# VH-VL binders against Lactate racemization regulatory protein (larR): the designs that were tried, part 12

Target 1, 221 residues: Lactate racemization regulatory protein (larR), of Lactiplantibacillus plantarum (f9uss8)
Amino acid sequence: MVLTDIEYLLSYLEAHHVPTIKKKRHTYLTYHGLAEHYTYVLKDGIIKNSIILQDGREYNLSYIAKPDVISLLRDEVSRSTDQPFNVRIESEYATFYQVNRVAFWKYVNSTPELQNYVKNYYRKKLSENILRLQRMVMNGKKGAICAFIYSLVDLFGRKVNEGILIDFVVTNDDIAGFCGISSRSSVNRMLKELRTDGVITVKNHKFIIQDVSYLLDQIAN

## First folded at step 4 (VH-VL)

Design s61 (framework fv_romlusevimab)
Fold by ESMFold2-Fast, scan of step 4:
Structure s61 (fold): chain C 221 residues (1-221), chain A 122 residues (1-122), chain B 108 residues (1-108)
Amino acid sequence: as target 1 above (221 residues)
Amino acid sequence: QVQLVQSGSELKKPGASVKVSCKASGYTFTDYAMNWVRQAPGQGLEWMGWINTNTGNPTYAQGFTGRFVFSLDTSVSTASLQISSLKAEDTAVYYCAKDEYYEYGSGYFDYWGQGTTVTVSS
Amino acid sequence: SYVLTQPPSVSVAPGKTARITCGGNNIGDKSVHWYQQKPGQAPVLVIYDDSDRPSGIPERFSGSNSGNTATLTISGVEAGDEADYYCQVWDSSSDHYVFGGGTKLTVL
């Protein structure tokens, strides 16, 4: 009752002695099309979900920086066991609960608290997808970059004297992949414009947002 | 004035350890990453990795894990490189370099230390 | 790992224009930086972000970057320009800085 739904899930997995695995930075936990029978729950660390397009471009879907299930797209009744996307470790290490898929769904079916977690999980993912679509359709390339940078505040934001530090190294290739921009040069040009305008600065490879209202204005357009 | 001043040359025997220091001045030390670059005699520049000067978290290039350790002493604005179990192949000039990472996924070394020569011989 | 290819040497007569190339797959989509290193000295940044000059670097130094080739151009070459020149990029796929092999510029 007093636990968040994710805290309840984590305590449930720990109480049932679910094994954990630890993966190193820039290795893959899973990749699109891999046949396996596990559901993974992030215990600690930061990961990135993506797909690789036929032309070799990476299309980035999300960062996960707090404990959560990596994906629930494969349910107990799915015949396909293929993973829906690539999962790369972005922190120095990431730790995961590794749960048999059928056992995971048995856990969910046996407790109302886990059913509530799954319901909220799908709502959260649907909401995130709608926001991604809104960013792509309504804001153009610069607006998409501004919306993406602003979205990092909830994941990595920390207040500093100069503004809001995004306490994670985000590369221009990652930004291009999240925003559907094919040219890294285009991303560089727009970021240079934002720095020239005093909207952002960079320290130790990390963004500091100096003008939050500018980003919000670009999103509102 | 931005300056990076490195410690003096070292002559070591195989199996020994060495610590090279790089003292920064003229800028806010914790705002910029510090990089390490190796140059073997008569060879080109080889990037070894960088250290976040705010968090102390290092990132090592392929081939520079295990025996090589990047560290900081922020109280004196100093970055250090320690090499353990020295081999003859470690003989090189080691440079520290401040990066200006102005565009994400793009950075350059605006200031370099003068270099520290490490010679490993029996 | 991403590879940058430079000619090992370039010779030029005083007062003429030297061109040093840096080859890489789709290097025109990356930001290229250039360093000058004289014997026994640390490298010095001479061009950053393809074509920008740091303060103190003469206008004789310029850069370009397009397609698969970046070029450092030194016009009105002086004897003091004799040095090794290195190109550099950030490779986001490996999170690594990459240096070219270096080009020795000889002024006659």
Scores: ipSAE 0.200, ipTM 0.621, lowest interface PAE 4.9, mean pLDDT 85

Design s62 (from f3 with heavy chain S57Y S106Y, light chain G31S; framework fv_ebronucimab)
Fold by ESMFold2-Fast, scan of step 4:
Structure s62 (fold): chain C 221 residues (1-221), chain A 122 residues (1-122), chain B 111 residues (1-111)
Amino acid sequence: as target 1 above (221 residues)
Amino acid sequence: EVQLVESGGGLVQPGRSLRLSCAASGFTFDDYAMNWVRQAPGKGLEWVSGISWNSGYISYADSVQGRFTISRDNGKNSLYLQMNSLRAEDTALYFCAKDEYYEYGYGYFDYWGQGTMVTVSS
Amino acid sequence: QSELTQPRSVSGSPGQSVTISCTGTSSDVGSYNYVHWYQQHPGKAPKLLISEVSNRPSGVPDRFSGSKSGNTASLTISGLQAEDEADYYCSSYTSSSTYYVFGTGTDVTVL
């Protein structure tokens, strides 16, 4: 095809003059539980999706670093319903299309290319979540951290002489939240072990993966 | 090449405030966590406070929590300790210590300053 | 909070070996290999001597070595020299609210 599914969606939104909103680093686009009428589509930037658990802990769900819909979990019929995730900006700025939710689903239901995008979106997200759950429950907290670091290769990975540079600063609090680990100090300790074992190193606050096979062994075993 | 130079110590009365500074040189200051460690006369070392590379994480020893504030200015390669409500038991030589890592907690201190003496007495 | 327990002093003659113990609990020395040793000469700042139980930084003589068994870490100085006369402090990561806990310190005297 001439355009990928997401490229088609972006072209459609531009052609129909859908409004955009621009947000600054470490501000929130929306909050879990906020009653809103919008579906957001990331046009440019990097964001983090999370929820706050009943005990106050933050559980991080995903980074989105390429144009994509933030979430399609909300009911297409109801006029107003709660946002499923907190959305925090991780790049200096992020820009979003702000689409009325009911109008978005009307566009999808009348457009075969957008229906294909939605189908592939759900299948991709389900697959990613199943894989993450399997790795975490099979390999414990060390395996979860290894799986998480490896998952950053697809989003931020660049080959360098020393290994694979993860070209994004990920904090220990973010890692704790992605891996379901109760404390930053536990993450600190496990990352120290990986550094000591020569699995990773750090340059300009960014990870360099030196032993990819070690990470994969922790995930697979 | 790596140097840490503390300043701001002196004689101060109980209940008053004092601000310590640490000037760093010879390394990329904003790549590392920084710590304050103190030593009372004739006694051992006590960790006081730590701050990550970007000030995103900060922690204090229970003995100083709520009274001391650690901060850093990466543009000036400087670390600070604001000490409020000073007590006689805060009398000590205060060292600036460089962490081996960008976040504090489990690492070692690879470089230390010479210390600045704080005496809290009437 | 609590400090790690070290002997007040140890002494030896030149060429002999001395060992300094550093005893903690299961929440620090017993559970983690993040035990570090610092040497402090009179009137000077501490200097890193051993990191992570047994790793010797470049420039530290071979005669300094570290080990750990259970809740006790040990620093051994073999071939004791006059210049080794100093205070020695261990430190450990701790799972309590204080991230770093230091030992009580040991004064090494070369007779």
Scores: ipSAE 0.005, ipTM 0.518, lowest interface PAE 10.4, mean pLDDT 84

Design s63 (from f3 with heavy chain S57D S106L, light chain Y93W; framework fv_ebronucimab)
Fold by ESMFold2-Fast, scan of step 4:
Structure s63 (fold): chain C 221 residues (1-221), chain A 122 residues (1-122), chain B 111 residues (1-111)
Amino acid sequence: as target 1 above (221 residues)
Amino acid sequence: EVQLVESGGGLVQPGRSLRLSCAASGFTFDDYAMNWVRQAPGKGLEWVSGISWNSGDISYADSVQGRFTISRDNGKNSLYLQMNSLRAEDTALYFCAKDEYYEYGLGYFDYWGQGTMVTVSS
Amino acid sequence: QSELTQPRSVSGSPGQSVTISCTGTSSDVGGYNYVHWYQQHPGKAPKLLISEVSNRPSGVPDRFSGSKSGNTASLTISGLQAEDEADYYCSSWTSSSTYYVFGTGTDVTVL
């Protein structure tokens, strides 16, 4: 009977016949710096957000694996705006509502439920970013990797006999990008050490966390 | 049981291109990283390139960076090396080598093919 | 660029012990336990002999052993046999790159 903020947004977009687009794995929905006229809402699939650093290297910001707005960092009035980050499809396919940006903000400004969604969205994203930065600054490279692996539990974690299965394939390049590690070989070395120590194992190319307490011990509060 | 069979080598002139193939059998090909290692006549071993199980990670030796492209087709159990702008220094026996791990770089090569000879000469 | 240093050749009689050194830097052999040894008979592909400094793969005789001290890894062959006549290569992971580095190779002659 009562919808959550995101359920309300999705039902609203469907009721107003907002068009959807479907994108295939490893294609980009948007690129950092390109002009963009739309607000995208993930309907189904998994995506990865990233930005380009000053040295040309990509830094990974987040996975989004549940329906959500991709970004609300652009203003609601300007005809021309630049996409704040790259959006790459990580699942076989991802489907998005494609909402004219100006129209989206007109709907928000006229709908109290959408206003609440937006306010909660900003609060959630700010909190997530503060915690992410805190963990990165307070932990060494090994701690950053442990914190990242643990963060995957909420998005992809399933309990199995061997431990917690992370039901998504994460590459070493992705881990390097999420942890601010410039060397893929450093990531490989630390992951091999975690496997050798019995902290994690791999089954069907996916991590299984066998010693959650070890990961937590490597993470600053 | 496990077999790696290279092909595509031959005599080629400097500046030209050549494509090597490696056919794998006897193991689950898509579970492991694969590598190309070369050996010039009468010389030692040199790692050329590595590719992870799903092609998500790829690296090259500095000597071939920008000229060679490694790729794999898991549906065909095959590894490839596209060699462009060949130089006399690229003359070598090219081995296909299986990593012991699904990512390359830290493991060892538990199985090797017999190699395919590439000769770059004018 | 960086290549691990091995003696060019080592020789011995059947039943004798020989040791092959593999010397690098703190960025490869000295810094990590990711040193591997490969045996190559003339006209054949290399074969894994020792992994991660001292681990013997199944099927490798126990007369082959590996060790490491500082920047030098060593392969020791006890009770030399005619079949051991081959080239031996060490390899190591290197922190300066994502790729492996190989040794210069050592030719073992059984007299």
Scores: ipSAE 0.014, ipTM 0.487, lowest interface PAE 7.8, mean pLDDT 83

Design s64 (from f3 with heavy chain S59Y E103D S106T, light chain S26D; framework fv_ebronucimab)
Fold by ESMFold2-Fast, scan of step 4:
Structure s64 (fold): chain C 221 residues (1-221), chain A 122 residues (1-122), chain B 111 residues (1-111)
Amino acid sequence: as target 1 above (221 residues)
Amino acid sequence: EVQLVESGGGLVQPGRSLRLSCAASGFTFDDYAMNWVRQAPGKGLEWVSGISWNSGSIYYADSVQGRFTISRDNGKNSLYLQMNSLRAEDTALYFCAKDEYYDYGTGYFDYWGQGTMVTVSS
Amino acid sequence: QSELTQPRSVSGSPGQSVTISCTGTDSDVGGYNYVHWYQQHPGKAPKLLISEVSNRPSGVPDRFSGSKSGNTASLTISGLQAEDEADYYCSSYTSSSTYYVFGTGTDVTVL
């Protein structure tokens, strides 16, 4: 029997009796720039990472819907690295391990299995961020929206009679934030065009992707 | 049968406040964006305000921005318009209108109420 | 102020056809297929007549049709009947300052 990297980390945290905290929908676990001494690990629930600009606009970075470390950008030495982003709860509740940052890095540095987890974590996050940046910069606003909707298939996708149901409510404001689109009216208009063209439909506030190949074509060029 | 029934209109003095209500039935109220549209006597239609299904997106016409507040109570199937600092030019029949979509934007108003008359005068 | 231009009045005899224009710009009527038409009888609420340029809702007679060319959308009423005497308003999505803009309205008189 072999544990995945994240299963190994979770087993380690349980064995060391790391405390957990539980937060309800639309509350914040932490804020960009806040000085805290913790590394958080999602145990269950769905969260959204974002940065809020000085003018109040929100730029969304990712949804996390499976157990994972929220961020490893802060180390045990760097004073210039505060909490890198806001963390908002998107499920009814989310539960987190709250690990002392210095203790976390000390254990990683002394444990080969945890070192392997961290290496794989950075590689995965770097690859995901590069692909996200390429899709947004190279494909324009409509391509960015198509890439974002397609990315939801992995996180929330379910086969239904009409197509692929995205089993999670995503608002036009969230899409604007994920795609770097400053005008919500532009998002609404482009989504209306996708509905009119038969690419997507909506049922109970959730997207159903009817033409997956169209989305993929918009991402490629 | 879809029904939208407005209430709360009446005669009010300039500078005072009035609260309009719209009672919805015959559809799943919390699945749709809702709007207020007004019509001054003998004039055309003017969109006033709109609110998405969950109150997450709210918009106002420039003429009412800062004075009017739109809100909804999904548990009561009701839409509201709080009107403060009323002016003579706010005199109009106020319609409650249902958007065809849950989010706000490019949609059309598939159902309208009969309206409630607001007269701002002494 | 309404942003879309409609003729003030149009008239016709029973059985004839009348057309109402709705003129905007590239940022509304010309840029998108989100033009809608509403019919309002005297003393009544508006009723959706045509959505998204040319789609007829259930219950709207076949004699009502919509089209668009450039910055101008048109509503055509064929086989004009006495009950068609009403005010007609177009509306469009706009990319400028608001999501909704209405036309100035057209009074249709059946002679």
Scores: ipSAE 0.014, ipTM 0.565, lowest interface PAE 7.1, mean pLDDT 84

Design s7 (from f3 with heavy chain S106D G107S; framework fv_ebronucimab)
Fold by ESMFold2-Fast, scan of step 4:
Structure s7 (fold): chain C 221 residues (1-221), chain A 122 residues (1-122), chain B 111 residues (1-111)
Amino acid sequence: as target 1 above (221 residues)
Amino acid sequence: EVQLVESGGGLVQPGRSLRLSCAASGFTFDDYAMNWVRQAPGKGLEWVSGISWNSGSISYADSVQGRFTISRDNGKNSLYLQMNSLRAEDTALYFCAKDEYYEYGDSYFDYWGQGTMVTVSS
Amino acid sequence: QSELTQPRSVSGSPGQSVTISCTGTSSDVGGYNYVHWYQQHPGKAPKLLISEVSNRPSGVPDRFSGSKSGNTASLTISGLQAEDEADYYCSSYTSSSTYYVFGTGTDVTVL
């Protein structure tokens, strides 16, 4: 019975009787800048991580749609209790393990499998942050939107007759927030261009990618 | 220059059917989502139904689901609402409303028609 | 029926400010920046007054402003004038069952 790193973590949390908390759609689990003494692990559901910019806008960092730790930026010895991200529930419900931060790091430090999970987690998050920076800086606005839509394939992609269905409703506001675009009208204009060019279509408020190679070409520049 | 003109309202008996039409002009009709919104006499606004630019997305308020059918004819710049199994509670002024985007929902109504009155009685 | 809670009526004197609240849940007002305000004079179709929480369309006086905090959006009318006497409706996007949910409406009276 060989478990993946995340399956091992989940079984470990269950074995140690870690309490869970259940939250409904569009409530916040945590807020950026507020005090927090817990490490949260997504058990079920879909969430969105974001930060508040200086001008009050919300900048979106990631969706998490598979079980994972929400954030490991706060360690057991840091005096700061500030939460690094807003965490909003995007599915009808989401369930989290609510682990005391000091206890979490004690578990990690005593368990080689969890140490490997943490190491892999940081590598993954660093890689994701570099790709997000490239999306914002190197690709231009249209390229950023193309990169974002393509990034949804792994999380929500399902093969259908017309192409690849992104089986999740992403609003223009969320796209603007992920791409650092201040105008929702700019998002709409670029999505209309993609629709007109036969790259994507929309059915039941969900994207269908019809020309994935076009999206990849836009990421290169 | 944008104009939405509703028609087809009138007095109808409970259990019967009625079809509303909305004639659009002054914009590229097939680029935008369209909606029906109703208002009962002396009451508030209620969204009834929405349809995307290509009819690929369609949804209804719970109160009319299974009884009303929204459709559009982009070649005629026209929006329709087929209303079946009408009830006294369906009595209202029915507005045709243009969405700002090609998809309804995460947007707003930038233009409204003057409405057509549907009275379900007698 | 309408699902967002607004006060039934609000009144003020000319030149004063009035604020209309629109309270929903995390699944509508709290979840999205898609709160809109419509003004309706008797016998007329609604007119878009504020879009996407705080955006004012061309032709709408700057006396009208919108904001949102948590599950409550607010419309503020400063320098209240006689022509502001009308019904005001908020609306919000929702993803649960109905894509647009309207507020109960607020009758603004200029005393």
Scores: ipSAE 0.322, ipTM 0.712, lowest interface PAE 3.7, mean pLDDT 86

